# Designs tried in a protein design chat: VHH binders against p49116. Part 19

Target 1, 238 residues: p49116
Amino acid sequence: EGPLLSDTHVTFKLTMPSPMPEYLNVHYICESASRLLFLSMHWARSIPAFQALGQDCNTSLVRACWNELFTLGLAQCAQVMSLSTILAAIVNHLQNSIQEDKLSGDRIKQVMEHIWKLQEFCNSMAKLDIDGYEYAYLKAIVLFSPDHPGLTSTSQIEKFQEKAQMELQDYVQKTYSEDTYRLARILVRLPALRLMSSNITEELFFTGLIGNVSIDSIIPYILKMETAEYNGQITGAS

## First folded at step 1 (VHH)

Design ed10 (framework vhh_enristomig)
Fold by ESMFold2-Fast, scan of step 1:
Order: structure tokens, then sequence, then C-alpha cells
Structure ed10 (fold): chain B 238 residues (1-238), chain A 121 residues (1-121)
């Protein structure tokens, strides 16, 4: 049995729409988010262990965890995305919406709390200076979660998750040998991902998605895309 | 009061060119980013292009290198120059006002009535 992840799974390069507009708009935000989502799903599909679980299990896993994968991707790509600028623009929109009575105050509060949680998560990951190997294994731990309702291959999924945890431990102990508590500091960040609402993430980043469909409904089709089609979506090449 | 009105649609052959216009009235045009969307029969609306207040532009991948968005603030008019047209570009084209630092899609409150573009062999 070889390692769960190879060096190819550490590479996670987001290509942003260019140039960034002076005034951020929903189209730029949704295009940027869509590229990250497609990159994240393509990353998951490339894992041999994931492929071995079969199409039905793959679809169920990604439907359950896409928001966690996407949020890890936002944290990993925060600088290339200028995520802080995007979130500031969203906050400005929400403040304008309350004054123009277009959204309820309760809804605006929920969305603002979600943005705060997202900023805190990304800041904590930045402070820890999480590297590409660590992100790859955190994504694998999230992807191979055996505890989602409706899963049928839970023993196999749990074995892959444990393998991801062990390989992360081995990597951290080897690479950051002088920081005895680093792994613990990294792992305690993960529960926060499950407190993030996928519905609010979808509203913030995927309103205006090309095709105007829900993320849940498109996941089976994205997972069936040919490699060339995936590459077109994530790099902007036709 | 506030209105966007598209014009310039029609029938063209594959590989042809067409220029769409969108006339704005009832608001300060140069304060807003304006976008082009399209909708083919039986499909959902698809974003095509946006131009910001400073003339910065963005394009959908399917139209990059073929379509050019521009604006004339003196005339309160938005343009879409379409070249190398394909059968899949057949759609009703709409302009929509966005214009603030960020707008959720539900906040876009001004849409044009659309102009039909048909690419026929």
Amino acid sequence: as target 1 above (238 residues)
Amino acid sequence: EVQLLESGGGEVQPGGSLRLSCAASGFTFDDYAISWYRQAPGKQREWVSTIGTAGDTNYAESVKGRFTISRDNAKNTLYLQMSSLRAEDTAVYYCARTGKPYLIRSYMDVWGQGTLVTVKP
C-alpha cells in the first residue's frame, strides 16, 4: 500500500480571472469561487483512494463536505484571491441592503456572523503558516469523513481518514520537529469548518454562478467531467 | 424612471460580427458598473461580461478574445462588440446595472428587456 497522497496532490494552484476589477461585483466573485470549487473537486477526484470508493460514495462524500473543502481552499488561497478585499465588498453590500430594506436584519446578522467566522478561520490558518502538505492532508481528513449520514462504505472511509491523519502526523513531526505541539494546534482548527453554513457560503460566493444551479445539484456532474473539461474550468482555458 | 434598453440584435452567419448597444436613462450612468448577460432558449441566464466605472473589464471564459465590452459615459451607452460568432452564442442578450463595490445578484434591480442574437449557418 503506498501513501494516500502523492506530491501531485500538494500542488493547488488557483488561477484568478484577470484583471481584478476596481469595483468588485458578483460576477467576479462567483467566477473566482467557481474556479476554486472546481479546483477542489478535481483535487479530490485525483486521489486513488477516493476513486476506489466508487461513484456513488464519491458523490455522497463531496455533497457532505464541499463547504469544508471550499473553506480550506479559501484559507489556502486567501492571498491570491485577495479574500479580505472580497469579504470587505460583501460587508459593504450587506450594510447597504439593510439601509435599503432589501434584506431582513436577522438575515444580514447571520451572514455577517458567517463572514466573521470565515475571517477568524483564515486568520488562524495564516498565523499557523500552514504549508501545502498540511493543507493537502487537512483536505483529505475532511474528505474521508466516515460520520456523514447516509454513507455505506464507512469502514473503508474511516481507514482512509486514519491514513491521512497518520501521514499528516509523520510529515509534521519530520518537517517541524522542534514544534512539539504544532499538529495539535492544526487539528483543533478543523471542528470550526462544520459550524460554517453551506447555504450561506452558497449565497455569498455562488449567487450568479454560471448555469444558476445549486452546488448540491451540480456535484454529480462536476465529478463526471473529463480531465480536459476540468482544466478548462480551473485555468480559464477553453 | 430608471431604464436600460438593448438594441443591435439580429441574425448573423457563423464567424460573423455584431455590435450590441444598451442605452441607460434615469440614473447617473458613470457611477455604475454595467454587465451583459445572455439566455438561450430552455437555459438559465449566463453572465457574459462586466465593465466597471473606471473601464476595467471582465469576461466569461467562453467569450474571451471574441467579445469586447465598452462604455461611452457621455452618451450613457454600453456596448458589446461580438466577433467570431458561433451557433452557441445564439441567445437573448440583456444588460444589467450592478455598479456598487459588491452587489448580490438579488440586489440587481435594473434589467433591460433583451435583444435577440441568432447565429445561423
Scores: ipSAE 0.000, ipTM 0.120, lowest interface PAE 12.8, mean pLDDT 82

Design ed11 (framework vhh_enristomig)
Fold by ESMFold2-Fast, scan of step 1:
Structure ed11 (fold): chain B 238 residues (1-238), chain A 118 residues (1-118)
Amino acid sequence: as target 1 above (238 residues)
Amino acid sequence: EVQLLESGGGEVQPGGSLRLSCAASGFTFDDYAISWYRQAPGKQREWVSTIGTAGDTNYAESVKGRFTISRDNAKNTLYLQMSSLRAEDTAVYYCAKGFRTYSPLQHWGQGTLVTVKP
């Protein structure tokens, strides 16, 4: 029937915590990442097609794809986050940890490889000059992935993913009509998101999370939040 | 103005029990997840437990099985029932609106001191 996403789903504005410390620390990075995660989940829950799948399916989908959504959000919000500065601070911390023999060299190599993959992904998206509409539909494609284990509405999820792909194709062909291969260049970037470890994303961005709490454990809370609670978490405003 | 007022702290012997309360005002209590945090002397603030709007609960591994979080929406009050208390549970306990990981903008009350002494 109607389009999968409306104009409201193209708007994706991250509000950064203030003030930014002179020296980046794990708490500031965690607060910034948490705000992006909350924004990403609020974006997903606002989609009528997503709501129509029901709460159990919604929770399963977001638990399966939060790292992909988060990474797309990092790329989209790289400038407002000063992501390059955050990643440089993380790299500096890792290099200092090697010198102080605090971490295994093999673990540090795994984490550094993750950072390099993340930087390359964000750079490729920037070079392609991915616009807000394209980001919204790429997020929809990864959100409505029918191939995750435990899903009960896989045929409906697949239909929503196909709808997202068709609407993205229509947009790109009309908006970038002179660039025949643009859609292909964009879509071949998506498989890389599934190769990025959610555990390493948690280590890099959510180390400041107070207590031994996993992203999987907080997802149901975020998805069930009332609008006022969500606004309080991401803006600090009542 | 959002206000969270903690009470119920005190001195208790190891293995003892204590019940903390947090009285909330200035916001619609029913609409928010509410959390307990603690800060031991010389350490960073540690998350203890969260209760969601639907009453679903989550706990730090160090307190799982010993502490129980609950809420009374009619009274705008959050509770933390603490049992099998250990010396390492000695801390100032804080109530926080929402499941925010860490925020330098978060308004923290004065907290309530729990001391576990033999």
Scores: ipSAE 0.013, ipTM 0.352, lowest interface PAE 8.4, mean pLDDT 83

Design ed12 (framework vhh_enristomig)
Fold by ESMFold2-Fast, scan of step 1:
Structure ed12 (fold): chain B 238 residues (1-238), chain A 123 residues (1-123)
Amino acid sequence: as target 1 above (238 residues)
Amino acid sequence: EVQLLESGGGEVQPGGSLRLSCAASGFTFDDYAISWYRQAPGKQREWVSTIGTAGDTNYAESVKGRFTISRDNAKNTLYLQMSSLRAEDTAVYYCAARSPTKLLEYYRGYDYWGQGTLVTVKP
């Protein structure tokens, strides 16, 4: 009872590391991506419905969908991150690696295909001029996905996903009343998120992580962080 | 602790053949893509060939059809079979290893480099 998301869930502001390096490097990309990941996890934690599912279910949901949430965050924050510049630098590095053949050709092709898919997704969202409310509901639809293997409480998750869909529909119909097909254009973008490899996302954006740490291993830790500790991660204060 | 050791270099006549080996130790060889590079006197280091973790291979145009790269994961050894050798193949040959998880490490390029083995094609 009551709305799934409040106005506080629309606010999604990424604070970038400063200063910007003269040449983009793995550590700057990793720090920027880590801040976005922490911001995305804190956003999910702030939803009462998410908390109501319980800690075990919460962890399983985020482990299943972190790549989709992260990709939506990349699209939403693309200008703030200068994402096109980051991706261009990575493509240039990969093209030089092909020319010098420093890496397996199949691996380079997989990574370049992933970057192409990511660019197409971000461009499609930009062309649709997706607003903050629409991004919040799209993230909620992705978060409350009942169809991931190994999930429990799937009926409650499905109920929350349906509520996110209904609230998105109500918002779009009210705000973009003259565009009867806008909701359909937005929703048909979502399946592409599941075609993107979380392993390749991890290598592209999190290669600079110190130690042998995977995103899957840190998700339970992030979800249990206290607010002060979380704020340190998103602002770079320690 | 971590080492790449090249061997098999030497002097050879034009049109001859040599087999280079690179013995790896101190890391999980099977998880790495491994490349051969060469550096001729007064020239920049140039790529020769790469073999990926799945056994996929690529070659520089200058050596395609003459050189064959292979790996023996059981022996932690990389090979380069060189045939129809030419004067322009005279160089120090290096092996280099890169973990797939570090493919985007802009600064260092490769995780590990060997010390090189000299190949001289006599006129």
Scores: ipSAE 0.013, ipTM 0.276, lowest interface PAE 7.6, mean pLDDT 83

Design ed2 (framework vhh_enristomig)
Fold by ESMFold2-Fast, scan of step 1:
Structure ed2 (fold): chain B 238 residues (1-238), chain A 120 residues (1-120)
Amino acid sequence: as target 1 above (238 residues)
Amino acid sequence: EVQLLESGGGEVQPGGSLRLSCAASGFTFDDYAISWYRQAPGKQREWVSTIGTAGDTNYAESVKGRFTISRDNAKNTLYLQMSSLRAEDTAVYYCAARGKYLFSPTYDYWGQGTLVTVKP
């Protein structure tokens, strides 16, 4: 009956493991990305509406949308992460690998195209000056997506998505009352998230973490973690 | 245990041919781009050739037209067909595998090497 999201769901604070290194450091990139991923999943799990759908539905939803949540998190935390510096270091490494013919050139081109799409998305969000409330509701809209294959309880998921859309509308109209078209400009950014490959996101950000294990396969284990375990992953405290 | 085992090295006269093999185990061979490197005594390790997961190939300028890299995914084996061999091709030849994580700064796996000697 209350709002879908509380003020606690607006706070999204990424704690970085160390200052950005001068050279490409796969460990730093993977640790930073892992913290963001765990923060994103902890955020989702903390929503009462999400909890009410049950464990199997929760797992299916997060498996379907983790890349969208992660990408929104990258945009939101881009400055804290120095994301532009990370992406520039990756691009430099990939360009040198093409020149030396040490790696498959066709695969590198696919990865470079993905980086361009990611940069364009993050730049669009930055230009719109998306605030913390707007990010929280955009994440809720993508989380409560009823249109992924294999979902159960789709009518309940759709109702939560509609509630998220309504609350975002109320917030934007109240907070940015002079900008009549702000909501439309924000919402038309969301389809681009579906065009970004989760496999390429894994290669770019989770090389040191994943190894032989996909993000999709670890999601059920992450969602079952106790709050203290989540906090340990988010802050690096062990 | 991940392992790359090179074989097929030996002595050959200038202008001769050799075929090197690299047998892979302990990982999903089809997911890896695999390369040949070589190292002559007292020199730096030099990249020779790479074959990608889709079968796309690339060669160092010094070996273009003389060497052919190929893979047999059913046998988990990488090959290097060497022709028109020169004294400068004398080296220990290594295979190296890099997985789907293309931007990793280090190769995942290296073999122990096989010696190729080109003698008149």
Scores: ipSAE 0.016, ipTM 0.281, lowest interface PAE 6.8, mean pLDDT 83

Design ed3 (framework vhh_enristomig)
Fold by ESMFold2-Fast, scan of step 1:
Structure ed3 (fold): chain B 238 residues (1-238), chain A 118 residues (1-118)
Amino acid sequence: as target 1 above (238 residues)
Amino acid sequence: EVQLLESGGGEVQPGGSLRLSCAASGFTFDDYAISWYRQAPGKQREWVSTIGTAGDTNYAESVKGRFTISRDNAKNTLYLQMSSLRAEDTAVYYCARYKGSFLPRDYWGQGTLVTVKP
């Protein structure tokens, strides 16, 4: 049958917009996040198994898991994004905002708790020193999740998820043969992704989207983009 | 193009006064609350004061009674009148646009330096 992922699917290179501004603003955050989201969706659509499920199933899967893919992408690209600097600036701003707007206090606290969960996740992944192959398979495991409501072809999706799990196990056992418990340490991190609110992620990273559009509404359009159109989006060209 | 430009910073003795200005352009100034923030060397950015669209004001506890925020909608300008200045008020002061969101501001000025020296 051949492997679920090839070496080309391990490559995941984020190109950041112009140097980070001296002062953090919603537009820079949104542009950086949008580039990561576009890169993540392009990665998913390049997988032959994903293509084989068909357009409707592809759209449903990405709508269900985009927040998990995005969060894994944040962890994988944390260094190139200077994510710790961005999150620290957001936390500082939110602490100030509690004093400035007391009517939003409870919502600000919810958002701050979300950021702390995100920081904890990214720190755990960094401590484990997750490599590019491991990230690719973890993304495949969350992408091919058969348990989201409303999905069709769940048997085929489950087979692809099991194949991703098997290939990750094979990779880890061969590459990190002396670390018997590495795979278990990696896999116990995945449930945390389901605790991350997609609504809060959207509010934190995508508030700058023009035209008051939701991530859910743009997913089908990004998945239908020609390669040239997609490349134009992630490089800032029209 | 939305722009915020601060001015009025400088050196002042403890107990002195300064007035900062923030000139806004590229948007309908009357539709937005505008805030003052400051950043001291080696510290994180700190909120100082906000003025709402109706002229309602709010202040950080550390500046209450000493600083006064105001706006001139006809001139698209925000002001911060600072009095009884202390060494701990030494910072770069920034103005920022607020549109009812507790998230990071959509537009910031470049800042103006205030130094309080004995």
Scores: ipSAE 0.256, ipTM 0.664, lowest interface PAE 3.5, mean pLDDT 87
Fold by OpenDDE, second read of step 2:
Structure ed3 (fold): chain B 238 residues (1-238), chain A 118 residues (1-118)
Amino acid sequence: as target 1 above (238 residues)
Amino acid sequence: EVQLLESGGGEVQPGGSLRLSCAASGFTFDDYAISWYRQAPGKQREWVSTIGTAGDTNYAESVKGRFTISRDNAKNTLYLQMSSLRAEDTAVYYCARYKGSFLPRDYWGQGTLVTVKP
């Protein structure tokens, strides 16, 4: 039994829509987010252990953790995405909505808090200077979470998660031997992901693009989509 | 209104060749990637090929090396040159444009039937 992840799983390159608009419109934000979502799901799909779980279990896992994976992706791709600018644009959009009395005060607060949590998480990850390997393993740990309700093959999922954790530990020990507590510092960030609402994330990043279609509903489609097909769609989509 | 119209389908023997066309209208053709799909009897619709705005091409593994997608922007027409046709290539072939990434709303033609049989 080989390692859970290989070097090929470390690469996580997001291609942004081109050209970048003068101002970040909702479409640009949604397109960018969609690309990241696809990249994240494709990444998961590329893991042999993930494939071994079967299509139904795979779908269930992704449904359960897509927000966490997406958020890790945001953190990892924050510079390429200009995430701070995107979030600022979203906030501005929300402010406009407030002025139009489209949202309740409570909802606004909830959404703003979510944005804050997202920004804080990404900032914290940046401060830790998480590298590509660490991100890959963190994503694997998040992906193979056995504690989601309704999952099948829980024992196997747990095994994969443990393997991811062990490999991360080995990597950190090897790469950052002088930093004894780095692993702990990294892992302690994961709970923050569970504080984030998938519904709010979906609303913020995807509403303008997919309309009334839920991420939950499109996940099976994305997981079945060929990379080449998607790449072809990216070309000329803007 | 976006319209796509496929043509060129027919019966062909194994090993034969066929060229499909898709006439596009109702949108700026040059700005969009266009794709071919096919649906065999009793099977789900599957992606065949896409050509991007820069002329970049992608193919399903099942047709790679045998099919060639191309476009004529001046004519607003998409092509699929099929060679070395196999029985498993029998399907209704559709031209498709995506409205956007991951959008379930695609624009499709009516399709053209390709039958590969001895």
Scores: ipSAE 0.018, ipTM 0.333, lowest interface PAE 7.0, mean pLDDT 87

Design ed4 (framework vhh_enristomig)
Fold by ESMFold2-Fast, scan of step 1:
Structure ed4 (fold): chain B 238 residues (1-238), chain A 119 residues (1-119)
Amino acid sequence: as target 1 above (238 residues)
Amino acid sequence: EVQLLESGGGEVQPGGSLRLSCAASGFTFDDYAISWYRQAPGKQREWVSTIGTAGDTNYAESVKGRFTISRDNAKNTLYLQMSSLRAEDTAVYYCATKRFYPLGSHDYWGQGTLVTVKP
């Protein structure tokens, strides 16, 4: 009983590594992304409904949706991260690589299409002026997705997703009472998250800092981190 | 954790056939083009064949009509079917894939498998 999310779950504060360097580098991009990923997983762990599903279900859910959670986090934290500057640097590098014939044209095209989809998503969310409560409930809706293959407890997951949808509706109706179609405009943005490749996200943001280990492989360990260890990851004090 | 492991090499007579395999792990196999390269004794490494994500194939002129590249995405495995083998095909065969990174790129290589064509 009670609400799915509390005010504590609405708080989502990304701590950036030092000030952004004058010249962007792979290490800064990867460290910033890793902090966002760790913050997103710690956020999910803090939800009582999520904990109630059990460790095996928790791991399966996050493995299935980490890219959606991460992309919502990128949109929410775009200003703090200077995401537009990061994406511009990546695009510039890709265009130079095409001219110098250093990379496969087909791969460059796939990566450029991914960056375009990411930019369009972030621009759409910014244009809608999505607030912290709305982001929290959107993240809950994607986290409690009952339709991923291999999941158990799908009935309970679906109930938590429906609860997230209902609480979002109540919030939007109360807060944006004059905008009768706001909820619909927000919810139709979510399907775009599933069109974005988790593999390309991993290659763009996580190569170098995570080491030679996949995100899928480290998820169980991140979810089991002690609070002190988690704080070490997000502050760099580990 | 990105690993490529070749197998299937050995000794064959001229005109013989071999099938090479490359077992891939640590990345989403389906999303990458993957290539075969070879290095003959005393020569530089040369490109042999590439298979794209949609199954489109390209071959070096020296192997066209004799070699066939294929992939099994369900098994994360790349293959090279070699027929009508010649002495000049004697080489260590490597599988390779390229990954894009922000501000750079990196090629991943297997350890290689030796093919020897002996009369």
Scores: ipSAE 0.000, ipTM 0.189, lowest interface PAE 11.0, mean pLDDT 83

Design ed5 (framework vhh_enristomig)
Fold by ESMFold2-Fast, scan of step 1:
Structure ed5 (fold): chain B 238 residues (1-238), chain A 119 residues (1-119)
Amino acid sequence: as target 1 above (238 residues)
Amino acid sequence: EVQLLESGGGEVQPGGSLRLSCAASGFTFDDYAISWYRQAPGKQREWVSTIGTAGDTNYAESVKGRFTISRDNAKNTLYLQMSSLRAEDTAVYYCAKDYSGYLETFDYWGQGTLVTVKP
């Protein structure tokens, strides 16, 4: 059997909106996040194993794991996005909102805790110096999660996840042969992804979406986008 | 109560010029970066320009070289000087305290001012 992922699946290039404003705004943050989300979903669609599961299963999987895929994407693209600058701007805005009594103290605390969890995750991945192959397989492990409620074909999904785990193990053992514990250090980071609220992620990165549209509701439409329409979204052209 | 009131919109021929104003009240104007956004019917709202507290400016690529943002802190007023206007500049223009609507906070968008560039 062939590998789960090909070399084409290792390439993950985010094209940022131009120009980067000196003072960050909700539109720039939303546009950047949307491009990353679209790139992540296009990446998933390009996997033959994913296509083989069928449209209904594909939609259910992505609805269940988009926040985990998006967060891995944030970590992988943190430098090109200037994510630390974006998060600092959000924190500054949030602190000013406290002073103006615009949000409850409880909600502000929840959002700040989410930002700190996100920063900790991204810092952990950066310290481990995760490479493009490792990110591709971590995304595949997350994507092919058989344990989400309501899924069909769970045995097939589990087999794809096991294949992703085995191929990651093979890659790490061959490429980082001197670091016996590298795979373990990488894998213990994954459970943290499920502790992050998708609702708070939407507020932080997608509040600029017009029409009060949830990410959950747009996922089926993104997955069905024609290549030309999709390319227009991720590059910001037509 | 935070208020932003845009004015100066109207109809203009291609290649023409308009100057938009935004009068702000209810907050310390000097302490915030203020932005211009625009929205054409059926399109998403797009960022146009921002001016920071120190007067540093940034522009969307589509308007760079044609639009100039400025502020008058003594009058609590933001301006957008638009030149070489094109049909695609037709939109309702909004003034916003930066990061308006972020984290579901109060939207500081004003009522908007319509700019129509005639064919």
Scores: ipSAE 0.005, ipTM 0.168, lowest interface PAE 10.6, mean pLDDT 82

Design ed6 (framework vhh_enristomig)
Fold by ESMFold2-Fast, scan of step 1:
Structure ed6 (fold): chain B 238 residues (1-238), chain A 118 residues (1-118)
Amino acid sequence: as target 1 above (238 residues)
Amino acid sequence: EVQLLESGGGEVQPGGSLRLSCAASGFTFDDYAISWYRQAPGKQREWVSTIGTAGDTNYAESVKGRFTISRDNAKNTLYLQMSSLRAEDTAVYYCARHPWSGYLKDVWGQGTLVTVKP
């Protein structure tokens, strides 16, 4: 069989709302995050192996792993997004909210811990200088995770995950031949993604999503969008 | 209860001046950057100006040199001094506080109408 991913899946280019406002607001943060989420889902939709699993399985997989894909996307696009500036603004706002007594200390602690985990993850990936090919295969490994509760077709999903792992190994060994332990250093970063709360990610980055509409509820809609409709939602998607 | 209340709108002739006020309550006014937006009939809401916590200001290109944003932290009030008004400045003007976290939603006022008549 041919490779799991093609060269088109390595290209992952986020186009930010321009210019960045001097005073960051929830609309800018939400728009930026929504563009990244839509880019991530468009990326997943374009994989032939993903399409081969069928719509119900596709929806279940993305519902289970969207936070992991999104977090990998944040790390990959951290420079383009000025993510450190966004996170600093959120931290400053949380500190002000404590002083105004509008949020419980326990909830603020949970959110701060999430931000620290996110910063640690993104810094780790930056230090490793993960390239576009490596990011593509890491996203494929988390996408084709057979161990989420409620999944069907788990043997097929596991086969695609193993194929992603094999192709990443082959790439790393050929491209970074002098760094014998690079693959191990990359792969041990993945478990940290499971420690990130999807509810807190949703709260931090997707507040501007309308009313009662959760990420979980929009996933089937995004995955079923026609190409033209999808392209209308995401500027500069590839 | 977090609230923003605009006032000061009205009718004015081209070249005239108006001062809009926005009274804030239910939050520590000093800790937030606060903005003015406007919406003309049939148009999308347009950003006009923002003032930061340190008093630094920014303006939409269409209003530079004509509008001045200011704040009075002792009175928890935001102002927009509008000068050299034009027909295209006719709109409902809103003040807004933007939150940085998902736990707080945007706070918008109900708006105040400014009409520039020939």
Scores: ipSAE 0.000, ipTM 0.122, lowest interface PAE 14.8, mean pLDDT 82

Design ed7 (framework vhh_enristomig)
Fold by ESMFold2-Fast, scan of step 1:
Structure ed7 (fold): chain B 238 residues (1-238), chain A 118 residues (1-118)
Amino acid sequence: as target 1 above (238 residues)
Amino acid sequence: EVQLLESGGGEVQPGGSLRLSCAASGFTFDDYAISWYRQAPGKQREWVSTIGTAGDTNYAESVKGRFTISRDNAKNTLYLQMSSLRAEDTAVYYCAAPKYRLSFGQYWGQGTLVTVKP
């Protein structure tokens, strides 16, 4: 069996909508987030080990972990997204909503706590200067998580997760040989991803989605999407 | 489609009372916090009051103690009972419902004019 990830899986290039508006709005935030979500799911689909698990298992895995993948993608693409600017705009909106009492105090508190956790996570990753290979393996570790409820083929998923962990260790030991504790510092960041609510992520980043569409409901469609259809959505062309 | 239709505006003398209504359609009225805003001549639109799904209410300082917001979920109707009206309450009053999650953007009605004449 070859390596879990190839160099093609390290490449993770987000193309932002252009131009950035003078004042950030829900449509720009939603379009930016949708591009990242699509990129993240396309990345997962391209992994041979993921493909080998079969369609039903693939759908269940991504439904269980899309928020973790998306959050890792936010951290990895924070600079190209100007994520700090987006979060500041959301905070300003929430502060105005508090003054006008448009949302319950408890809900605003939950959303603000989520933003704080997200900022802390992204800052931690930036301080560690996580590289593209490390991000690819961290995403693989969360993708091949065998401990989500309702999963089948858990032994095979666990095998792929262990393979991801092993290959990350080999990479870090070779590339950062002088930093004995780097791997431990990186891995201890992952549990924070499980504390972030997927419902709050949807409210923050996918507010512009129309109808009763949820990320959970669109995942099967994105995973079944042909390359031409996927490219059409990313580029805005048929 | 979402529609908000305000009514009940008119001319009233200082110290008088007036009741505004907003008939809502095209969304599940019971599930949303609904607000009143007003726009005085030459000024920006300002928030007046909001009523939550549980009937909890909030008011701008300028109207607190004089205005009462209420809702009738069976009729999909929002009300604003205005008392002790002052010349500075003269404005077009708008009903507003949230357009997106976290109250990003608003659906607006056409407004109803309230004129307080001495």
Scores: ipSAE 0.012, ipTM 0.276, lowest interface PAE 8.6, mean pLDDT 84

